# Designs tried in a protein design chat: VH-VL binders against UPF0735 ACT domain-containing protein LBUL_1260. Part 22

Target 1, 144 residues: UPF0735 ACT domain-containing protein LBUL_1260, of Lactobacillus delbrueckii subsp. bulgaricus (q049t6)
Amino acid sequence: MADYFYVHKKILPDYLEKVLEAREMLDSREAATVTEATERVGISRNTYYRYKDYVFRAKDPARGQQAVLSLLLADLPGALSAVLTCVTDHRASVLTISQAIPLASHASVLMSLDLAGLKGDINTLLADLKSLPFVKNLQLAGLE
Short names: E, the ipSAE of ESMFold2; O, the ipSAE of OpenDDE; V2, 0.75 times the mean of E and O plus 0.25 times the DockQ between their complexes.

## First folded at step 14 (VH-VL; framework fv_rolinsatamab)

Design f2 (from d1 with heavy chain F102T, light chain S53K L96Y; at its last look DockQ between E and O 0.18; V2 from the best seeds 0.00; counts 0 for: pae E 18.8 > 2, off the site)
Fold by OpenDDE, look of step 14:
Structure f2 (fold): chain C 144 residues (1-144), chain A 121 residues (1-121), chain B 107 residues (1-107)
Amino acid sequence: as target 1 above (144 residues)
Amino acid sequence: EVQLVQSGAEVKKPGSSVKVSCKASGGTFSTYAMHWVRQAPGQGLEWIGGIIPIFGYANYNQKFKDRATLTVDKSTSTAYMELSSLRSEDTAVYYCARGGFTIGHYYFDYWGQGTLVTVSS
Amino acid sequence: DIQMTQSPSSVSASVGDRVTITCKASQGISSWVAWYQQKPGKSPKLLIYKASKLQSGVPSRFSDSGSGTDFTLTISSLQPEDFATYFCQQYYSYPYTFGGGTKVEIK
């Protein structure tokens, strides 16, 4: 089971975004030390270290990124084909796909996508996939 | 918009306990710290303690550590502050306040309306 | 514990006046200071936090300055709705502590 959820920032405390800001300051060399970065954004060092490995900023699909999706697919004829069609309709490319043996009429599916050419945003793709009646427990397991 | 609604005024006898509630709405509950601050009549503000619901971890002012208990009910987005062994000096308006910004360093961006607790014989 | 010494305890001013309130920490607390406004019978309201960041909806006439031990809240041009009591707070370390308050009164 995936440990990641794609959520809107409005439902999160603002210190998580500040962790991202601090990390970006460090990456860009705007800040030379974690101490400087965290002081500037207004969070503690402990807060930074606690969340820095768990918070990720969504990237512009136009810049090219990869996504890993986890879902349960009903064991129905054409279900996988429909999922793939939906992905390609959004101009995303399937890099890898794995499907486990069906259990309780559902199969666990893990797919990696190239979003470099994505039409719209990842949320639109996820929403369309979720709208498919044979797709269950859709999760964004990774974004890079 | 975030709102904090506290329980009503209390009148208590010395030696008794009081439990004040604070219901949060309009935002997340589990990931923001809930703090308690009191204000005696005509006096300043005094920090009692704070709790982070998702962690269930509470920090207390040493002054109240033995008498104050902070709890939360995540299912109802409600925080509670219980103060035992009440004294006349505990007469004050008690506020719940959401701690913002970062873990371990909290300013208070939203406040409840306050609960008057009167301790008298 | 960190003591926050606030001054003055009260100040009489007129509409349009520049009002300055100071808060001195008993030790260095970097910029971990917040300012609140409280009107009679009401809860405190957050004004400024973390080095001049205004809370949403707070007028720009409010500003703060300082780092280390000395901090200042400034109201550049006092308005009728600004007559209230103001508090500073340190959130550098537990236990959090507040200044004694400054009552801004009508002259």
Scores: ipSAE 0.000, ipTM 0.584, lowest interface PAE 13.9, mean pLDDT 88
Fold by ESMFold2, look of step 14:
Structure f2 (fold): chain C 144 residues (1-144), chain A 121 residues (1-121), chain B 107 residues (1-107)
Amino acid sequence: as target 1 above (144 residues)
Amino acid sequence: EVQLVQSGAEVKKPGSSVKVSCKASGGTFSTYAMHWVRQAPGQGLEWIGGIIPIFGYANYNQKFKDRATLTVDKSTSTAYMELSSLRSEDTAVYYCARGGFTIGHYYFDYWGQGTLVTVSS
Amino acid sequence: DIQMTQSPSSVSASVGDRVTITCKASQGISSWVAWYQQKPGKSPKLLIYKASKLQSGVPSRFSDSGSGTDFTLTISSLQPEDFATYFCQQYYSYPYTFGGGTKVEIK
């Protein structure tokens, strides 16, 4: 679970944002092929395919609906996985996730969600998350 | 300064497997791809595959897809390449190499010292 | 797979000579070529990447050119420490492939 972090992009390789730029060019049809898009932004096709499904903008201007959740989890096997399952069962998409190193058997998680596909309302999602026995201090930190 | 230190030479029989280690130091391990390239005696270079430690996800040259396994141990900053069902043509020096990250290109900017694997009957 | 055809396979040259090594890709790869030097018993060393950028510590006598399918590495004035085997590599798409190598020898 600690494999994914929410981090300031200044410490990330520059090519990750170029992968996002290439994907946006393809989605908008500004570029017709992966070859054209990747050449325009200055990355290889291999770099694009390796990362295209793993990197996302925290705030996609085209989507318009996002939430930020702050959670304190008991540090139990599968706790984060259960949270992610609950989120995906409600048809919300995780955009970013940040987890601090566990301290005193608890971990702080900051999670941003894309709500465009949410099957109900956010209050139902929050209620289900709060019902998980290992979730503490769930807060909606932002909603757009 | 980035350094890649590989495990020592190995002599193997056909049909066995080998696992070569590559310990990285002096840089960020989790975000830089680690690749494996081999060189048969007197021959050119052949890419085996690469792994991205933060995702734990490996891509393989299809030539090796059924026999090679790439893994990492992030706690020790060590990458591993295992090659199974060895045959005599697998005799080669095996290198680990770090992918460059300046603008998302996968040229290899740092190389390990190489590990000779000899497969003989 | 993209084939990288490197020529010549060897060249004999004198100190001070200009040496040119060519590498041809079996399809267009834009400018995504890197060049490596390998001395006997040693690991390859990156010389040039991304459109003629020299790797740190590489002498300015090394340069490259080309785009599309045809690429060259040039050593403008050969030095005694330059005799080695040189490889091109495409990093345009998987699998990464290398040229067969060019051994640069002293006459």
Scores: ipSAE 0.000, ipTM 0.474, lowest interface PAE 18.8, mean pLDDT 80
ESMFold2 (binder alone), look of step 14: mean pLDDT 89; pTM 0.926

Design f3 (from d1 with heavy chain G50Y F102N H105Y, light chain Y92N; at its last look DockQ between E and O 0.03; V2 from the best seeds 0.00; counts 0 for: pae E 13.6 > 2, placed apart)
Fold by ESMFold2, look of step 14:
Structure f3 (fold): chain C 144 residues (1-144), chain A 121 residues (1-121), chain B 107 residues (1-107)
Amino acid sequence: as target 1 above (144 residues)
Amino acid sequence: EVQLVQSGAEVKKPGSSVKVSCKASGGTFSTYAMHWVRQAPGQGLEWIGYIIPIFGYANYNQKFKDRATLTVDKSTSTAYMELSSLRSEDTAVYYCARGGFNIGYYYFDYWGQGTLVTVSS
Amino acid sequence: DIQMTQSPSSVSASVGDRVTITCKASQGISSWVAWYQQKPGKSPKLLIYKASSLQSGVPSRFSDSGSGTDFTLTISSLQPEDFATYFCQQYNSYPLTFGGGTKVEIK
């Protein structure tokens, strides 16, 4: 988290919020192309690409979060239970979980988590899950 | 194959509590969520909550959060649902349910036989 | 909470008929829906889950369709053992919620 600070947007250049607006239009499919999105909000494509990966909206602490995780588990005794233990130790709530039939000694797992009570940040949870020797291809498939 | 066997029917007075048991056999108990669902006469199904035995973690439908308690006894592979402050509208068949070992845990192919709880004065 | 509105509440049909049951979610649930069959005095039985996957041992005359908010269960050729009540269930988010049920009756 040392790479990021919270600052009031009043002191930021106005084009940074326009970058966010353009990205949101692309994510919601209100705009089909970067050119369309950037023209609508009044910034250049170059400005969008320069900043799009570095500026984000702060999350409202009064609103809960949900995450969807995708991962591969080795077909070993206790693999799923260790994943669940790790998740609950970070105070995330498991909302749903689906495990596919194992193929080539691994099973796909898709989990939905409620992060409202999360201890620390999600990157710490993901790092601990990735450290488990039987967990592979862990991805954050969605964050709401 | 997982089998879920529930305790027998109960008749209760308003204001009392009921505790329904669900004994599991034929599979791993500790790592799979056990869900509870009820069905009032002539009505649909209503999800109460689940418990994961190995963690002791329970999650409840907010409607029942103040009155329902889910517990397990891992040594007997038995889940329990207790509902307090009973009202006549709590008259229903109460089911335990869980997913299979090769499909998801939030839709259910294993169900107990149901326990009728009747609340009347 | 996501409401699941099922229609019709009942349908009268004969053996061999095609029966269609619909379920509408109050908000988008992608394809996270399951269907159950319940015979009188018995527990629900899973029929279909995500992506039109039939539960093992369920006849191929059962199928579903839909995504987003509108879902349909179809029985292509009704058999005597299919007279029962059918429920949809969403598993997009907690609380898990069920449709009100559709009773399929003998005409």
Scores: ipSAE 0.007, ipTM 0.491, lowest interface PAE 13.6, mean pLDDT 80
Fold by OpenDDE, look of step 14:
Structure f3 (fold): chain C 144 residues (1-144), chain A 121 residues (1-121), chain B 107 residues (1-107)
Amino acid sequence: as target 1 above (144 residues)
Amino acid sequence: EVQLVQSGAEVKKPGSSVKVSCKASGGTFSTYAMHWVRQAPGQGLEWIGYIIPIFGYANYNQKFKDRATLTVDKSTSTAYMELSSLRSEDTAVYYCARGGFNIGYYYFDYWGQGTLVTVSS
Amino acid sequence: DIQMTQSPSSVSASVGDRVTITCKASQGISSWVAWYQQKPGKSPKLLIYKASSLQSGVPSRFSDSGSGTDFTLTISSLQPEDFATYFCQQYNSYPLTFGGGTKVEIK
C-alpha cells in the first residue's frame, strides 16, 4: 500500500467526496450519464474523470466492505497464485497488492480486498488462507 | 498519459513459437495487470490471460494455458506474450491491454496498437 | 464460460439516428459489463464500464443500461465519427469474454 494512506476527509477538498457521490449515482443508475451525475453533485466532468479512479469509500453500500490483509508468505513458486485463487474463489476482489523484498525465503504482502461479492463471511476466507501451507502469517490489518 | 507500444508484425510457420512484446510508459507498470487479447481477421475478441508484473503472477484462459506464456521485465516495463505450437487458426492481431487483476475489475482502459501474427506454411 | 450474445451483428444508420446495441449474457453478471469501440485497423477503445461510467473523453451521447443478463449500449444521436464496430465484454468471472460485435455502418 505504498501509494495509499488514510486521511480524514475533513482535511480534503469537498470535491473528492462529490466524485464518490457521482460514481455512486452512476452505479445505482440514479444518474444515467456522467454529465447528469456531475451536474447533480456540483462538480465538473474533468474533476470527476481526474479523480474517479483514485478515491475510495471505506464503507460503500454498493461495493460492500473492504478488508486489508497482511500476509507473510513463503517465497515459493505458486504461493501468491494460490492466495489469489483462494480470494477469487470466495468472490472477493483484490484492490491493491504491495510486496516487500523477499527476505529469508519469505515475502511480506499487504493486500486490500473488496468484499462486496464475498461468498460467506470474512472469517471463512481467512481460515482458508491460513490453511495454505505457504502462508506463515496472516493478519487482518483493517476492516472497513 | 499511459502508452502501450507493441512489437512489429510476425510471420511464422506452423509448429513454431512467437513472442510479442508490449512496452508500457506514462504510468505505473507493476501494480496493474497486463492482459492479452487477440482478434482473428474479421472476428471478435478473445481473452488470453493476464500477468501482474509486481509478482509475476499470470492467469490464463484455459484454452491457452498449455501454449501461452506471459512474462514481464520490470526493469524495462515490458510485458511479453509467447505462444507456442502455432497453428493457422492462431493468425490474429494480438493486443496487450492494461486492466485490473481481480474479478469485477477486468476492463481495459489502455490498449497497445496490436501485433499481427500470421501463421502460414 | 459466460457467453455474450451481441445483436445485431450489423446495423445501418444515418447521422443523427438513435442506435441501440444489445448484449445478452448466458448467466447473471450483475452490472459487470464494459463496452468498446473499434475502428478499422485500430485497437479497441473503452467507452463505458461499471454501469454507465463513461471513460474519460467519451461523448455523453454514449450510454448503457441493464443488469443481470440483458445489457444495452445506446448512441442517442449518431455522429460521423461513430461509425465503427462495438463490443461488449463481461468481467464478472473467468474467462473474460466478449460479444461478437456490432458493426454500425452508414445507411
Scores: ipSAE 0.007, ipTM 0.578, lowest interface PAE 8.9, mean pLDDT 88
ESMFold2 (binder alone), look of step 14: mean pLDDT 88; pTM 0.921

Design f4 (from d1 with heavy chain I54L F102Q, light chain Y92S L96W; at its last look DockQ between E and O 0.04; V2 from the best seeds 0.00; counts 0 for: pae E 15.0 > 2, SAP .499 > .496, placed apart)
Fold by ESMFold2, look of step 14:
Structure f4 (fold): chain C 144 residues (1-144), chain A 121 residues (1-121), chain B 107 residues (1-107)
Amino acid sequence: as target 1 above (144 residues)
Amino acid sequence: EVQLVQSGAEVKKPGSSVKVSCKASGGTFSTYAMHWVRQAPGQGLEWIGGIIPLFGYANYNQKFKDRATLTVDKSTSTAYMELSSLRSEDTAVYYCARGGFQIGHYYFDYWGQGTLVTVSS
Amino acid sequence: DIQMTQSPSSVSASVGDRVTITCKASQGISSWVAWYQQKPGKSPKLLIYKASSLQSGVPSRFSDSGSGTDFTLTISSLQPEDFATYFCQQYSSYPWTFGGGTKVEIK
């Protein structure tokens, strides 16, 4: 809670709630474009873009949670398969696997995960992955 | 399903070495860590180390690092634990145990029957 | 090394009793604890891993709870086959370490 507070919405300007409604229409495909969504709720596109990344419902952290992990693997057969098995044993779904930005004598891995079904929390998954002896420099590169 | 069968009991003199074998069947050998745990008579459990057969990489409890050697023979699905410079306090039942996850070092889901090693002066 | 302090060292109980065994870790281990049952002359058998996952074939009367440093194994209704020694084990960081054991004895 560095830059964020929880505040009762009755005190907030009503256009902030409209920004949330427009974003939800876009997410559900009830509206196809920002122009359509903002017109339907009665705000400007400028208002939407100004606030869309800064206003959230109290339950937003749990919705559609996705993580991006970066790690270095020892260049050994089976190392990646063990990471993938660990992830799936925690009920996370692998969405993508791609090359990571840092290059070294080890294999760099960047993967995105769907955490909707995750058993426990992300810290539990990260601890399990860190316990693998061939995993180095594990970082949570993003969390949505 | 998974079975771990260990070599038979051994009687050794102080200062000698022992090598215990553990043959695995009924599962994947190369990607599961094989661990060694000992239990002195009437005592609790003590982790010695583990080896990942695919890589040949072994990790040891620091207490045993200078005396224990873990190896594998992938062609026979057999793990080995050698303990050198034996002392009377090394008298114990030695178990092999499989890690409960591929390439993992976590909990031990299958155990061998144990090998009694007796070190007598 | 993470020390696992297990208590009690023994307990006398009757069939049908509820039995509770505790382990305390010398530092936080999240939920990275496993529990084992060992009958006399036999190898340990895994009961529970990841602090709530029952191993396949383990009766539902076995459960655990806890996180951080304090963990509990519970046998909700003791059966004749449950008289054994029970061990906790941490797998948060090397070396893997075990509790000293709790012997569950018949009355």
Scores: ipSAE 0.000, ipTM 0.493, lowest interface PAE 15.0, mean pLDDT 80
Fold by OpenDDE, look of step 14:
Structure f4 (fold): chain C 144 residues (1-144), chain A 121 residues (1-121), chain B 107 residues (1-107)
Amino acid sequence: as target 1 above (144 residues)
Amino acid sequence: EVQLVQSGAEVKKPGSSVKVSCKASGGTFSTYAMHWVRQAPGQGLEWIGGIIPLFGYANYNQKFKDRATLTVDKSTSTAYMELSSLRSEDTAVYYCARGGFQIGHYYFDYWGQGTLVTVSS
Amino acid sequence: DIQMTQSPSSVSASVGDRVTITCKASQGISSWVAWYQQKPGKSPKLLIYKASSLQSGVPSRFSDSGSGTDFTLTISSLQPEDFATYFCQQYSSYPWTFGGGTKVEIK
């Protein structure tokens, strides 16, 4: 019999996803050690070692390969560079980018991304982008 | 184990500037944010600002935006805080503290030993 | 700015006592609160973050509760090494702010 079945992560303990995230951090060299990875995601090393071989990302056939993001970017030095760095850090690629003339110290930015190599899911990327103080009104305008 | 080692105590005159360093070891440097928090004698903690080495972006408490400058040297995993136009009320222990830059990770899990900056005539 | 009003400013307790420290935020901050322990002459040490997430190595006698504006740190059974000053911190909105601190001292 099959040892695996599909369930929505909503009904699972949150540490399972954290184990997955820790493993991904190690695989991508974002974290150098298990200690560092587990510290980042907020689980114990024991928890990581207990579950690391049993948690896998499901391939979602409905997952888009391309995303369009709309955001307001503060007109600050390095702001756009920081956004691009964040995107590439998630192994997404920028396909197109358009930036309007700044208004009230903010510029409207429309950016299309290739998500073929995305680390984690799109929500993680969006969360990280939203965490940037100079990023405002981030929206997922499209997903294909 | 993550270690944050700060530069030694400073004694400064009013109107001068001070630059405190914080060297990180035992973990990655660019995948975290480095923050600075100060504590005046017998007082609470006050956030000065933070810098994300990966992005090279720093944000500040508005109280210090005109006097504080945060920088990093990624090659040496060292963060710096410079505070200008020093005044007596700037006398405090200054801490560097590691934090995250992802939403929900703006707490400080590792701290430097602190650097006492004394401003006196 | 979000103000974190911490109470009491000091508390005298004995080993084995249950100690409760409260922080009240001036506005709703969900569960974005961290707690720190600071001993004299030392840097703060992270105890708890994001409501009930214990930092590695922190004893289970430390716990927190609360959401919105009222938050509580509890030491279920005070140990000799727990005499220190404790601080809460909000990280819901810039600038990050701390409570005024609570000194737990020997009765």
Scores: ipSAE 0.012, ipTM 0.596, lowest interface PAE 9.2, mean pLDDT 89
ESMFold2 (binder alone), look of step 14: mean pLDDT 89; pTM 0.922

Design f5 (from d1 with heavy chain G99S, light chain S53K Y92N; at its last look DockQ between E and O 0.01; V2 from the best seeds 0.00; counts 0 for: pae O 14.2 > 2, grease 18.93 > 18.9, SAP .544 > .496, off the site)
Fold by OpenDDE, look of step 14:
Structure f5 (fold): chain C 144 residues (1-144), chain A 121 residues (1-121), chain B 107 residues (1-107)
Amino acid sequence: as target 1 above (144 residues)
Amino acid sequence: EVQLVQSGAEVKKPGSSVKVSCKASGGTFSTYAMHWVRQAPGQGLEWIGGIIPIFGYANYNQKFKDRATLTVDKSTSTAYMELSSLRSEDTAVYYCARSGFFIGHYYFDYWGQGTLVTVSS
Amino acid sequence: DIQMTQSPSSVSASVGDRVTITCKASQGISSWVAWYQQKPGKSPKLLIYKASKLQSGVPSRFSDSGSGTDFTLTISSLQPEDFATYFCQQYNSYPLTFGGGTKVEIK
């Protein structure tokens, strides 16, 4: 199972963003020490050290070059084709696709996309894919 | 906007137990710590303990560790504080208060309205 | 336990006055101090936290200073709505502890 998943920051405690801020202060040398950085952003050193390696800024979807999507497809004629069409409509290209053997009338699909020519942002693509009635459990497994 | 609504006033006899509830709304519940602070009449504030709902992990003031029990119901976004072996000196207004998840470093940005617990024979 | 000694216990002041409240920690607590305002019959309200950051909606006349063991809350120009009791709180270490409070009364 993937160790990461994509979530909106509104459902997370604010200390995670503060960890990022502290790290950025250190990286930019705005703060000389972890103590200074953490005091300025208002978190403990322990909190910083605990989470600093697990929190990352989301890349601008417009700047992302590659994405990995995981989804379940209903085992229906044309389901995969429709997904591919949707991807193409957004001017993304499929780099790799893997479809598992259907189980309980659904097939697990993992696909990697080139987003170099993406129209709009990755969220609009995901929303459109999710709107397809035969697409289930759509997840952004990676964004590069 | 985050709101914390506590249960109503309680009158208890010495030796009994009291359980106060605090319902959170307007924000996330599981990823923030819920604390309990009491204030005796005309006195200062005293921290009882705090609980992190997502982990079910609670920290207690040593003074209350043997008598206070903090719990949460994630399905209803409600925190509970139970205080046993009540004494007259436990008479106070009890507040629930929310803090960010800063392990060992908690300040309180949202407070309940308070629950008066009166312990009298 | 870290004791927070707050002074004065009460102060009489007039509108427009500069009010200073002091909190002294029994040991070094860096800058991990928060300040609260409490009005009679109401819950405490967070004023300042995170090394001089004002809580949203708190007027700029409120400020704090200090590090280590000595901390100060300052109201630059007291307003009618500022008559209340103020508390300091340390969150450097467990258990969390509060000052005894300072009641700001009308002169």
Scores: ipSAE 0.000, ipTM 0.572, lowest interface PAE 14.2, mean pLDDT 88
Fold by ESMFold2, look of step 14:
Structure f5 (fold): chain C 144 residues (1-144), chain A 121 residues (1-121), chain B 107 residues (1-107)
Amino acid sequence: as target 1 above (144 residues)
Amino acid sequence: EVQLVQSGAEVKKPGSSVKVSCKASGGTFSTYAMHWVRQAPGQGLEWIGGIIPIFGYANYNQKFKDRATLTVDKSTSTAYMELSSLRSEDTAVYYCARSGFFIGHYYFDYWGQGTLVTVSS
Amino acid sequence: DIQMTQSPSSVSASVGDRVTITCKASQGISSWVAWYQQKPGKSPKLLIYKASKLQSGVPSRFSDSGSGTDFTLTISSLQPEDFATYFCQQYNSYPLTFGGGTKVEIK
């Protein structure tokens, strides 16, 4: 996220939108090859490969696809691993983890999650995390 | 209120495996860790490992990692400990034990009655 | 691994005696110690956990003290039912480890 800006497409070079169009044609199988897709939209193969991994459309609905969780975690081996397993079983991805030095048998953990792949709603994930015996004070600190 | 009832005593040959069961009743099974501890005749207590039933997540004493397997069946509230490649020094009473207050506190407030496993050559 | 060194290995005592059992951790474990009583042929029974908290149904003659690495269990006035083997256990970190035990016998 530090590497990306949200910008209006009118200030970007026109060929970036064509890169997106070519990728969409390949994803939908409307074009079978990169050569076919790039020829149809009017860009080179080199232009496509140069930008294809760095330019994306804003998703609809893109908002609310990230969550920030705050929790206290018991300072025992395997406690963090079990939290991560619970998160990945719900098809959420961990973006960042901030963990304070353990104090008085517990550590504060701040965790950012990517929810784009979440197979249920966030409330079921939160309920399962709250049920873990080594998790206390779980709070949803942000939902973007 | 919480009770842990283990399977009966077993006599095994060296090189075989044993699977001990521990059925829990009268309390919460899914979120509290279940541990296994053994005691050789006339000796002290040795922790084998523990498992968290809701996730099936297990931690093992490194001494047993390649021979011990901990599992749970949440539908029957039963924990299992399997020990393979048995040797005569594995002769012991095997206990299941439940952790007490679950957050950061793995002391054992409830114990099964013990299962004697005898490995005789 | 955190070693728990328990002493003495045995104690001969009479009813009414004060009995003290020590347990030393090889590393600091804060207050994460539990104590167990075990009678012959029986499962261990939890006596005390986390800094002198008595388990329900445990007589008040049992107490413990200590923090860091040095811990003691005290039986203030030994009763006939207290003749058993006693174990300490640390639960600061894995692997969970026990002391070697202290057998309290009739003198």
Scores: ipSAE 0.006, ipTM 0.497, lowest interface PAE 13.1, mean pLDDT 80
ESMFold2 (binder alone), look of step 14: mean pLDDT 89; pTM 0.924

